# Ledger of designs, part 13: miniprotein binders against Uncharacterized protein C1840.07c

Target 1, 306 residues: Uncharacterized protein C1840.07c, of Schizosaccharomyces pombe (o74480)
Amino acid sequence: YFNVNQLFDHEFIKVFPNFKGNVEAKIKYPTVVYAIGDIHGDFPNALDVLSAAGVVSPVFPHEWTAGNATLVQTGDVVDRGPDTRKLFRWFNDLHKQAEKHGGRVVRLLGNHEFMNAKGDWRYVHPGDKASYPEPSEENRIIDWGHSGEIGNLLLSEYNVTYKDNTTGSHFMHAGLSPEWAYREETVNELGKELLSHFMSREKIPEYLEDFWAIEGPMWYRGLAQLSEEEACEVALNVTKTLNVNRLVMGHTPQFHGIVSRCEGRILLIDTGLCSAYAGERAVLRISQNDTDSIVEAVYRGKIVKL
Key: E = the ipSAE of ESMFold2; O = the ipSAE of OpenDDE; V2 = 0.75 times the mean of E and O plus 0.25 times the DockQ between their complexes.

## First folded at step 3 (miniprotein)

Design g9 (from g5 with D10E R13E D17M A51E; at its last look DockQ between E and O 0.01; V2 from the best seeds 0.00; counts 0 for: pae E 16.0 > 1.5, pTM E .747 < .8, off the site)
Fold by ESMFold2, look of step 3:
Structure g9 (fold): chain B 306 residues (1-306), chain A 89 residues (1-89)
Amino acid sequence: as target 1 above (306 residues)
Amino acid sequence: SPEDLRYLAELIEFLIMWVQRAIELAEQGDPETARKLLELAQEEIDFLEEEAEELARQGNPEKARELLERVQELKDKIEELLDRLEKES
C-alpha cells in the first residue's frame, strides 16, 4: 500500500522526496522491511526519518502509513533524550495499526533498555524522569518493572533478535560473535531471563554473565569495529551459521549514515540520530520479491543503494 | 500513463483507509483529531479530482471516469463525516 501523504501533489514530492521511489518500489517489490536503529529518546528525529521513508505520516497524529510492511526497531529507545515514554507508546500503537493492514512493528531490546531495567540510570535524560508524576523516580522504577507499562511491554513484546526468513535478514541491537551465533536459538530466552532478573534487582546467575559481557549479544561491536577483512570473516561465519544473507545491527554509531560492510552482509544502522549525537538520520529499507532483494539507506532527500 | 493510473487508484484506496481511521478516532473519543484527518483527506481529494480529470484528457478516459466516480463517493463521505463531527462539537 502507498503513503497517501507522499502522493497528493508535485509539491509534496519536493517536500517528501522518497514519494515516487516508494511507490515504484512497492509495485515491483511487494515485500518491504524497514529498520531504524538507536533513537535515544528523540521523537522529532525518529518522526523525521520514518516519515521521510514513508513509514509514518509526517502530520499529526503520525500514524502508520506503510501498509503491510514490517518495521524493525533495533533497540536503545531510552536514554539521552527526553521522549522515552512517548516513543514506547508510539511504537506500540504503530504495531497495532500495522496489524490491521497485515504489517507489523518488530521491537528489539538494546543494552540501554537492560540498563534502565536494572536501575542503571546514568544516561537517563531529566525530561524522561520529569514525564512521570511526583514522586517521579519511584514511579519510573515501577514503570520499568514487572508491573509497569514499559516493563510489561519489554517482557511481552520485545526480543533480542529477529530473523526474517522472507528477506533472509537477521536483526538485533548489538551483534553476535560466532560463539553466540552458534547459540542463537537460546538468545531470546536468555535475554528475557536477564531482563526479569534486572527488573527484580536480583544478582544475575553465573550462566548469564557471558550474555551480558562485552563480547555478549547486548554489547558485541566486532562486526562494526574490526577491520573490513576481520569483520567479513566473522560475518561469513555468522551468516552461514544463521542461514541468512545479511546481519543488521545498531549500537555502534555511524555518524555519516548507514554503513554496509562485507558485500552487504553487515549493515550498521545506528546513525546517531539523537540530537545529542547530531548524526545523520537514516532508515534501512529492504525490498523483496520472489527472486531479488534491494537494500537501501533512506535519508531525507536521497536514497542510497547498499 | 498506465503506471500513473495504478498509482492514483492505490492512492484512492489509501484515502478510503484514512477515512476509516478518522471514524475510529471519533469512536475512540478523539473527534478533534478525526476532524483534522478528514480535513487533510478533503484537501487531498481535491487534488485527486484534478489529476483524474487530466488523465481523462490524456488518454485513459474509461479508467479516469471510474476514478472520478470513486473520488466523488469519497468526497461525499468526507463531507458527511465532517458535518457530523461539527454538529457533535
Scores: ipSAE 0.000, ipTM 0.153, lowest interface PAE 16.0, mean pLDDT 84
Fold by OpenDDE base, look of step 3:
Structure g9 (fold): chain B 306 residues (1-306), chain A 89 residues (1-89)
Amino acid sequence: as target 1 above (306 residues)
Amino acid sequence: SPEDLRYLAELIEFLIMWVQRAIELAEQGDPETARKLLELAQEEIDFLEEEAEELARQGNPEKARELLERVQELKDKIEELLDRLEKES
């Protein structure tokens, strides 16, 4: 599948000066936002779908190819697969590459990142542990701590939520209940505080208990699990409160591909792309101009308009 | 702990989803992937059983029993599906 965004690299235009069709698409939709859901330590599947979407090169070193686009990863990079360290490093490098082209990689926290920071490793793949030099467990503890490579990335480069004002889209791992939508401006700080407490193995302060609750920002599934009527009511409330057109989230697997609910107000992009879930490999693509947006699910062999 | 109960509840929900996906995959003509998914689900069930037993030891026998009942239902369903896949192979 030919990614239209690869045409926007000045180098690509130099190599293919006659590719008129894709320049027109960029002119028509100058802003593009990609989003990928839960990866769970599966670099091959992440690479497969991101390269098919034209966000990265399918050839090593898998460089950024999306020009000035934004890529959002909605969390759950860790657990169930071995490629955790590779994925965290790759996304950090991709961000640096994207910035050179006027693009960016937005990296969000999932509940699995928090669990690992806490020392709850019940879902950690043996291959992840084995990726550390001996003593592997001790070195992984250090890496996920305040002074570690991953721990420092999580504290410095990651957020819980991202609002893309150009597309009118809100991104996060799980979701916001109406109550949490009213306090969305606090979510990123509360998330960072909680993450720091977990890394320090400190008792959670009382004011963070609701944040880490089942209905809290890291676990809430209502937008995925409620009936269409009830989920749409929640989504209408939340989008109004946040002043956005749509809510994008992972966390709750949709094995058949990206699910659109409430006429595109809810986008569920966790498709279980990791090999453990045997779901579809998909990337969300939002193309935006001053008046219109196109929302698409991008698969290796097809594009579906949502 | 309350957190453990939350994690176990979430895991049960995922297991239900995995079982549903396995059924769909088998119906779509991919029984091998269905089998793999069910085997992974069995590994998670074993973990759930251990955690439920630990909850009982920690003085929460009612919650442990509730979880074990749900786990047993899933376990029985997974076994039934695996047996069907074996017979059809």
Scores: ipSAE 0.249, ipTM 0.671, lowest interface PAE 2.1, mean pLDDT 88
ESMFold2 (binder alone), look of step 3: mean pLDDT 81; pTM 0.741

Design k1 (from A2 with E37Y Q40E E41L K44F E48W E51R Q70L K74E E77F R81A; at its last look DockQ between E and O 0.03; V2 from the best seeds 0.00; counts 0 for: pae E 13.1 > 1.5, pTM E .646 < .8, off the site)
Fold by ESMFold2, look of step 3:
Parts: C-alpha cells; sequence; structure tokens
Structure k1 (fold): chain B 306 residues (1-306), chain A 88 residues (1-88)
C-alpha cells in the first residue's frame, strides 16, 4: 500500500475523495452509522456517493468496506430511474457481507415502495419495467407481490423506522408527527400490515387510513417544511418522546446537500441524488465513541460537519 | 533517471493490459457486471499513467513518480480483487 501521507496528493484525492477522513472514521470510532436517502433507481449515483464515503470499495463496488458499521437506507429506492432490481439486490448483498464483519444494512420503506406495491406506477421508469422478461408488466406485478423477489424482501427485511440506541438516532423515510411519535412502537407492524393489504390490492381497514394519510408516517413533511421555530418545537417533542438525540429522514428533497435544523435534531438527507433532480450527492455519517459524537455530511469531494 | 521513469511507465502499461485481460476473462467466465466495473477502473488507471507522462514532460519528475506509486498500489488492489472474484 502507499504511504498514507502520500495519499493526500491532489491527484490521489481526485481518485479516492475523502480517503483520509474515511480512514480516520473507520479506525478512530468504534461506532459509525451511515445513512443514504432517496435513490430513485439511480445505481451509478448511489455507488458514487457510497464509495466516496468509504462504505463500498472504490475499486470493487459490490464489496462492503465499512467493517462493523451500520448503513441505513431510508427508502424510495424505486421510481424515476431504471435500476430498481439491481439496487434491491445490491443492498441485500451488502447486508450479507456486512453481517460477516458484525455490521448491517438497515433498509427502510419509503412511500414510493408502498405506491408500487399497490399498483400505483405513475413514476416507474420504462427501464425498470423493461428489466423484466415479457410480459414485463405482469411479471413486475408478481415481483412486487407476496411471492415476488422484491415483495417478499420488503415484507421480511424492511421496516418503516429504525432506532439506533448506540448513537441515539432515529431513522425513517418521511417523519413522525408528535401524535405518531407517541405511537412509534406500533409503526413497524402497521406498516407491514398496510404493505400486505396493498400487495393484495385490498381496500385498507379504516384503522390504517391515518397511517397512510398526509400527516402519517409515510408522508409527514413537517420537520422539513415548517418554519425553523415550529419544526424545532416538533423535533424537541418528538426526540423527547422517542428518547433520541436526532431524527434522520429523507422524502423532502434538499437539492444543495444534507440539511441540519434545530441544532442537529433534524437531519434531512434526501438530496435529490437521482440524476433527474441534479441534486448534490451526499451520505450522512455519525461517528461515536464514549465521549464524542461527530455528525457529518460526506460529499464526493468534501466532508462537512453538521 | 528519465530512462528509469520511462521503464516504470512501460511496466505499468503492461500491468494495466494484464489487468484488462484478467477482467475480460472474468466476464467470459460468467461475471460480466463485475468485469465491467473492473474495466472502467482500468480505464481510470490509464488516465493516471497519462497524467504521469504529462508531468514528466512538464519536468515535474517527482510528482510523476508519486503518481506512479499510487498507480502501482491500485494495480495490486485490482489483482487481488480479480483473484478473489475468480475464486467465487
Amino acid sequence: as target 1 above (306 residues)
Amino acid sequence: DEKELREKIEQLKDEVERLEKEARELAEKGDPERAKYLLELVEFLRDWIQRALDLAREGDTEKAIELLKLAIEEIRFLLDAIEQLKEE
């Protein structure tokens, strides 16, 4: 290997951006959690930013290089871009690799996964459909159902929320209103029930209507869109209710990079990563030891403390 | 010294060509997606070699040598990775 001081030459940094910062995080902090937001079918852009963050090899993109860290993917893998099946398989494979090192890939449901399961394909890219053999639409319906590769994976490996007690961080796709924060322990089971009803093309029970509503867990945007003062009031309530330090969510695009609100209690990580939006590409990184926690946005060419 | 630099550049070009052949063998053996990623990285390594040549022509031999050292280590990564992929 090269001498590590030589790795800071500007030519090497162009090839392996953030290499120094990635190495420091991996070896200096026993706990590292990464989070990537909405991908929307764009495998090349997801690969670019995850390799820049040191989660996958910059040489061998199918190789997990984050050791015992956790990667959280906060949903909306599907729609707008063509690489849906490749992405679901990729994250599943990365999880299997991570387990061998004591790490994990936590995969969360976005509202677009629910839409696809219920047959609402308004945003499905033609290349996604074309990835299925003819008759491609019928085969895609099967794939997103109870017996399909994607559908079974969503029912068995995906949740709506993830609470990471080591870093005190709560992750989900959209967000929790204070009402839903009080019910957070029900959210994952309710989400699984709703997903199953959608896959069966059944009308949902009345008790699930509020879950799917605009103020419910799959759609709520208040933490992103309310004024700073109002959003912070909500975040203080929700973090206290959940006993966490910070709330991490995608769903509401931040085209100029990861946004921190309310002194770091709100982290908005959907950066419009898909090329259709031309947003910045970023990964959230939370590094923690017994005395310190550092929260960073990792871009292709820089790391920004949040 | 210029002679030694040029000999190292030619050695690296030969190594990159070997890597490309190994990656194409992997594609032939039934892993075309991994082979594609390796071939794209091989193209990037060729850009490194070209940049080293440019630095040497500009008279910046020390920077050219450092860039060549980086390229050598990346080739070693690729050889190891290809061997791992062949064993799968």
Scores: ipSAE 0.000, ipTM 0.140, lowest interface PAE 13.1, mean pLDDT 83
Fold by OpenDDE base, look of step 3:
Structure k1 (fold): chain B 306 residues (1-306), chain A 88 residues (1-88)
Amino acid sequence: as target 1 above (306 residues)
Amino acid sequence: DEKELREKIEQLKDEVERLEKEARELAEKGDPERAKYLLELVEFLRDWIQRALDLAREGDTEKAIELLKLAIEEIRFLLDAIEQLKEE
C-alpha cells in the first residue's frame, strides 16, 4: 500500500498548490509497516511475495511501490541460495527509492550474516561463490570484509534491532531473552563490534561471548520454541521492558505460514520462503491508525488476519 | 448490515472509477504529473477497498466499516481537489 500520508503532506501541495481546502483534514492514513523474514539467497521468491504485497513492482526494475511505508527485513539474506549479492544491492536500492517517497527499508542482521563475516561458509550456495569473478573465493572474502561492498553495507546500513514506535513493534532476527531485553540499548553497538571482529578474524572479546551465545540476541529461539504459557510469560516481560505491543522475528522457520503467539505479542515471520525449504511465501503487514492496529499475513492471493 | 456494506463498497468502487477517469483526462490534457499522482492514489484506494471487503468476509465488519469511511473521506477530498483544478 502506498502510504497516502506523505503523498498528501508534500506531494499533494506540489501537485495542487492552489487547493483551498483544509489540507490538515488530511485523513491520517494508517502507517503501514511490512516485514519479511529469512530469504536465504532466493530473489525470485522474495520478489514474488513482496510484489504480491504491493511493496515492489513485479516488473523490472522492481521499483518501490509502497510509498511512505516501512519495510523491515529481519536478516538471513545470505546462504542456501545464489542471489546474495543481488539481494543486498536490491534492498539498498529499494531504501533509496523508498526515501524519495518518505518510506524506508530497515535492514537487520541475521546470524547467517555474522557467520559469513566470520568466514563460516558452510551454508554458502555454489551459485553465490560463482557470482564473483575469479578467483571467486578470494573476491568473496574481500566483499564480506571491511572494504567490501557487502561488508561495508553490513557495518553502515544494518542493525540488529529496530523499534517502530508508531506501531509499537520491535523487530529483530532471533529474539531477546528477558535478560537481554534489559540491555536492548546496547545490542546494536555490540552487534557491530562483533561483526567487525569477525571480519578481522580476531578472537571475540570476553564481553561479546554472551552476545554470540545460544541464548544471545543472534540465536535465541525461546519465543518460538517454548510452550505457549512460557513463551507468553517471556513475551509479556520483554514487551513491558521494551515498551512495545509486539515482538517480530524470523530465524525459526514456520513452514505453514506466519505464526502469531500470545495473542499477537509474538509474530514469527520466517516461513521458510526460500526454495531450499519450500515453505510459504509470506509478508507481515501492520497497519496502524490513531487507535488500532491491523496485523495481517500477506500471501500470494490470500490475506490472513492475525 | 452486510447488504448495506456491500452497497457502500459498490458506491466507493464507482467513485474510484470516476477518479481514474479524471486522472486519465488530466493525462490527455497534458498534465501527466498530476495524472500519475492520482492514479497512484486510485490504486491505493482499490487496495483499501479490497482489504475492507476481506475484513468483512472474515467477520470483522466494524473494522471494515472504519476503513471504508476513511476511503470515502479520501475520495471526497480528491474529487474536491480535482474540481478546484478544473476551475483554475
Scores: ipSAE 0.037, ipTM 0.279, lowest interface PAE 5.5, mean pLDDT 87
ESMFold2 (binder alone), look of step 3: mean pLDDT 74; pTM 0.620

## First folded at step 5 (miniprotein)

Design v1 (from g9 with A52L V71I)
Amino acid sequence: SPEDLRYLAELIEFLIMWVQRAIELAEQGDPETARKLLELAQEEIDFLEEELEELARQGNPEKARELLERIQELKDKIEELLDRLEKES
ESMFold2 (binder alone), alone request of step 5: mean pLDDT 81; pTM 0.756

Design v10 (from g9 with R35K Q42L K75A L81W)
Amino acid sequence: SPEDLRYLAELIEFLIMWVQRAIELAEQGDPETAKKLLELALEEIDFLEEEAEELARQGNPEKARELLERVQELADKIEEWLDRLEKES
ESMFold2 (binder alone), alone request of step 5: mean pLDDT 81; pTM 0.746

Design v11 (from g9 with A9L K63E A64V)
Amino acid sequence: SPEDLRYLLELIEFLIMWVQRAIELAEQGDPETARKLLELAQEEIDFLEEEAEELARQGNPEEVRELLERVQELKDKIEELLDRLEKES
ESMFold2 (binder alone), alone request of step 5: mean pLDDT 82; pTM 0.778

Design v12 (from g9 with A22V A34L L85I)
Amino acid sequence: SPEDLRYLAELIEFLIMWVQRVIELAEQGDPETLRKLLELAQEEIDFLEEEAEELARQGNPEKARELLERVQELKDKIEELLDRIEKES
ESMFold2 (binder alone), alone request of step 5: mean pLDDT 78; pTM 0.713

Design v13
Amino acid sequence: SPEDLRYLAELIEFLIMWVQRAIELAEQGDPETARKLLELAAEEIDFLEEELEELARQGNPEKARELLERVQELLDKIEELLDRLEK
ESMFold2 (binder alone), alone request of step 5: mean pLDDT 79; pTM 0.736

Design v14 (from g9 with A41L Q42L E49I A52L V71I K75A)
Amino acid sequence: SPEDLRYLAELIEFLIMWVQRAIELAEQGDPETARKLLELLLEEIDFLIEELEELARQGNPEKARELLERIQELADKIEELLDRLEKES
ESMFold2 (binder alone), alone request of step 5: mean pLDDT 82; pTM 0.767

Design v15 (from g9 with Q28K T33K D46E E53K Q58K E66K E69K Q72K D76E D83E)
Amino acid sequence: SPEDLRYLAELIEFLIMWVQRAIELAEKGDPEKARKLLELAQEEIEFLEEEAKELARKGNPEKARKLLKRVKELKEKIEELLERLEKES
ESMFold2 (binder alone), alone request of step 5: mean pLDDT 80; pTM 0.756

Design v16 (from g9, 16 letters changed)
Amino acid sequence: SPEDLRYLAELIEFLIMWIQRAIELAEKGDPEKARKLLELLAEEIEFLEEELKELARKGNPEKARKLLKRIKELLEKIEELLERLEKES
ESMFold2 (binder alone), alone request of step 5: mean pLDDT 77; pTM 0.697

Design v17 (from g9 with A9I Q42L E49L A52V R70K V71A K75L K77L)
Amino acid sequence: SPEDLRYLIELIEFLIMWVQRAIELAEQGDPETARKLLELALEEIDFLLEEVEELARQGNPEKARELLEKAQELLDLIEELLDRLEKES
ESMFold2 (binder alone), alone request of step 5: mean pLDDT 81; pTM 0.750

Design v18
Amino acid sequence: SPEDLRYLAELIEYLIMWVQRAIELAEQGDPETAKKLLELAAEEIDFLKEELEELARQGNPEKARELLERIEELLEKIEELLDRLEK
ESMFold2 (binder alone), alone request of step 5: mean pLDDT 80; pTM 0.748

Design v20
Amino acid sequence: SPEDLRYLAELIEFLIMWVQRAIELAEQGDPETARKLLELAQEEIDFLEEEAEELARQGNPEKARELLELVQELKDLIEELLDALELAKKGDPEKAKELLKRALEKIEKLAEEIRKLLE
ESMFold2 (binder alone), alone request of step 5: mean pLDDT 79; pTM 0.779

Design v21
Amino acid sequence: SPEDLRYLAELIEFLIMWVQRAIELAEQGDPETARKLLELAQEEIDFLEEEAEELARQGNPEKARELLELVQELKDAIELLEKGDPEKAIELLKRAMEKIRELLEEAKK
ESMFold2 (binder alone), alone request of step 5: mean pLDDT 75; pTM 0.693

Design v23 (from v21 with Q20A Q42A A52L K63L E73A K75L)
Amino acid sequence: SPEDLRYLAELIEFLIMWVARAIELAEQGDPETARKLLELAAEEIDFLEEELEELARQGNPELARELLELVQALLDAIELLEKGDPEKAIELLKRAMEKIRELLEEAKK
ESMFold2 (binder alone), alone request of step 5: mean pLDDT 80; pTM 0.768

Design v24 (from v20 with Q20L A52L V71I E73L E80A)
Amino acid sequence: SPEDLRYLAELIEFLIMWVLRAIELAEQGDPETARKLLELAQEEIDFLEEELEELARQGNPEKARELLELIQLLKDLIEALLDALELAKKGDPEKAKELLKRALEKIEKLAEEIRKLLE
ESMFold2 (binder alone), alone request of step 5: mean pLDDT 78; pTM 0.757

Design v3 (from g9 with Q42A E49A K75L)
Amino acid sequence: SPEDLRYLAELIEFLIMWVQRAIELAEQGDPETARKLLELAAEEIDFLAEEAEELARQGNPEKARELLERVQELLDKIEELLDRLEKES
ESMFold2 (binder alone), alone request of step 5: mean pLDDT 77; pTM 0.676

Design v4 (from g9 with Q42L E49K K75I)
Amino acid sequence: SPEDLRYLAELIEFLIMWVQRAIELAEQGDPETARKLLELALEEIDFLKEEAEELARQGNPEKARELLERVQELIDKIEELLDRLEKES
ESMFold2 (binder alone), alone request of step 5: mean pLDDT 79; pTM 0.722

Design v5 (from g9 with R35I Q42I E49L K75L)
Amino acid sequence: SPEDLRYLAELIEFLIMWVQRAIELAEQGDPETAIKLLELAIEEIDFLLEEAEELARQGNPEKARELLERVQELLDKIEELLDRLEKES
ESMFold2 (binder alone), alone request of step 5: mean pLDDT 79; pTM 0.714

Design v6 (from g9 with A9V R70L K77L)
Amino acid sequence: SPEDLRYLVELIEFLIMWVQRAIELAEQGDPETARKLLELAQEEIDFLEEEAEELARQGNPEKARELLELVQELKDLIEELLDRLEKES
ESMFold2 (binder alone), alone request of step 5: mean pLDDT 81; pTM 0.750

Design v7 (from g9 with V19I A41L Q42A A52L V71I K75L)
Amino acid sequence: SPEDLRYLAELIEFLIMWIQRAIELAEQGDPETARKLLELLAEEIDFLEEELEELARQGNPEKARELLERIQELLDKIEELLDRLEKES
ESMFold2 (binder alone), alone request of step 5: mean pLDDT 78; pTM 0.702

Design v8 (from g9 with Q42A A52M V71L L74F)
Amino acid sequence: SPEDLRYLAELIEFLIMWVQRAIELAEQGDPETARKLLELAAEEIDFLEEEMEELARQGNPEKARELLERLQEFKDKIEELLDRLEKES
ESMFold2 (binder alone), alone request of step 5: mean pLDDT 76; pTM 0.673

Design v9 (from g9 with A41V I45F V71A K75L)
Amino acid sequence: SPEDLRYLAELIEFLIMWVQRAIELAEQGDPETARKLLELVQEEFDFLEEEAEELARQGNPEKARELLERAQELLDKIEELLDRLEKES
ESMFold2 (binder alone), alone request of step 5: mean pLDDT 70; pTM 0.541

Design w1 (from C4, 13 letters changed)
Amino acid sequence: SKTVTIEVRIRSDDPEELRYALELIEFEAMWLARELGIEVTVRVEVEGDTIRIEITIRADSEELLDLALKEFLFEIRELAEQLGAEVRITVERE
ESMFold2 (binder alone), alone request of step 5: mean pLDDT 82; pTM 0.794

Design w2 (from w1 with E28L E75L; at its last look DockQ between E and O 0.04; V2 from the best seeds 0.00; counts 0 for: pae E 14.0 > 1.5, SAP 70.867 > 70, off the site)
Fold by ESMFold2, look of step 6:
Structure w2 (fold): chain B 306 residues (1-306), chain A 94 residues (1-94)
Amino acid sequence: as target 1 above (306 residues)
Amino acid sequence: SKTVTIEVRIRSDDPEELRYALELIEFLAMWLARELGIEVTVRVEVEGDTIRIEITIRADSEELLDLALKEFLFLIRELAEQLGAEVRITVERE
């Protein structure tokens, strides 16, 4: 039998001798969506921001603690850091746990997942490769293919975009130009087709060239990099076309934390989790009731309204 | 099955104290779920100097619900005392 009083007899009193209260929180918002951007193989930093937001336990085995909330991971789990396999398995397990509580983990494809599927390993960390038994590169090729653990997850559990109707929010890795927003209903099927072609090491067919191009859904940076005025014109068009209130994307790093543009219509959530930079790491939190929403960046030790 | 929901709000100007309180509540939730064979979920919302914690307990037995509820209320009371914090607790039974 665990005796909870033992926790208080010693460590708690030493830690909290001068704890002080403050003014109570805002109105209750029962629908909650969290989003985390590019992870790039960094399990410790993903754990730090997700546990700080209360999405997962800070205590091993770091299980789901967000009840019926939705967590969206916007791609680029792979490359630069070593923890790729651990991260894919962790998010898959978190999804299974979340489902038991009416929640879910939505997992989206980043351009680095496509690059790995096509055999473009320029950014693969040596520790990622070393996580496979020898011959490690051949086993990794299999793992990222049609018959592999990661390859099957990407084909069966991942999409390019996610529209959350309850919060009026659209999520993806890179971004949609107005042209691609008009065609948004095709994006997930085209992404699956491209991924399958890449896993088979096939030349990209002509009808998918625009999808994979710099202005296409896996690379477009306009909402992040255009001037505020120009980006807002695009965002007003895209949000109207998609019938959403806001667009959430990673892909373009924001080294000072989560950035809001165009009165909250553009949310840039790649905070450079895997970088050596001193930037602040955060997850996005959207809390929704019947009439209002609160959109916040959740950092270790602070929450910032967006 | 029967359900109990505990909502607790803890206000503090020290984020490390809020983190510690959450860690203890999460630890108790996982421990009770394993030891009693019940379902316990913890939803957390952090708003500036306040955390809102929603603990949902589901069990087939009123005895197990009452045991788990007692342990959470005891922990929350001890946290409120040691933290010197404003703590608001709401309990709803099915």
Scores: ipSAE 0.000, ipTM 0.186, lowest interface PAE 14.0, mean pLDDT 82
Fold by OpenDDE base, look of step 6:
Structure w2 (fold): chain B 306 residues (1-306), chain A 94 residues (1-94)
Amino acid sequence: as target 1 above (306 residues)
Amino acid sequence: SKTVTIEVRIRSDDPEELRYALELIEFLAMWLARELGIEVTVRVEVEGDTIRIEITIRADSEELLDLALKEFLFLIRELAEQLGAEVRITVERE
């Protein structure tokens, strides 16, 4: 015989609001998904908005505070800002922390990650380069290669797409045309193959050329840039094909905040939060109940229902 | 929606064992919800050295129900083996 009160420090017990000792508790597991768009090497702004949303602690070491929730980062962590290495490490650590609480951090690839892997560093911030010991450029090349810390993370822990079945939401950096939606199941594999080829500085196979094209999964902007009518037509097609309720993406900046199109079928969450753009700092929050999803844009000091 | 209910009774004199069991059950439930869209409801009753857990699984397909059931049964088996606790399981399908 033991004192059941010894159970109360357990994470599971914390989820049962009425659980105490010999009291019966009933619980349904809530599903919350957070998503943050393009960060571009800006740790302070990422920290600011994620902490405002209750995903991480505002106090060092900025630990996971979202319990069993899922955080999705939709790519473009690198370029334009100096905090690249810090951000990649932080998200990796956050994932490990989240797992201890039944949560996770889903990390997706953006076109800027691919460009950097390829050796296209036109947008790399001087501070990023300087974060490596001398010779800095050579060390950065190694870091982004197959044997590097970031390179290994990209190949092992990152995907191009993520489908959250509970909320019926599809996440990726850029977006899927209808043509690519039909072959969505191949996108992650093709993306990793392409990434590996870029890291090796190899000529890409012909079958990957379409993947890296302007209408391909890493660059497609149609859902953001087409007219409302045309975008909605595409979104309807794609969501039907993928069997989801909404498409969430970054890549195309929305400087005034998260944009909802087509009655919530399209969510554009790149708000230009990095200092280089000085856009709005926002995190998407989707809370799923038994019947409906509550979709919100979370800013510091305000929450907007979408 | 189709429903499966699992009743689990765990008896142990060690509260740490019970905590661990509850944690893993919760984690699996959350995983099933996130990854497969399966609704899982858990009812917990504590009486002395025994915890009674009722797990209700709801899914749109028999395949998903079977999968979830299999995963829980596997987990419970592993818990029994690892903890040495007395575990009783009852499964009802509706």
Scores: ipSAE 0.011, ipTM 0.227, lowest interface PAE 7.3, mean pLDDT 88
ESMFold2 (binder alone), alone request of step 5: mean pLDDT 84; pTM 0.840
ESMFold2 (binder alone), look of step 6: mean pLDDT 84; pTM 0.840

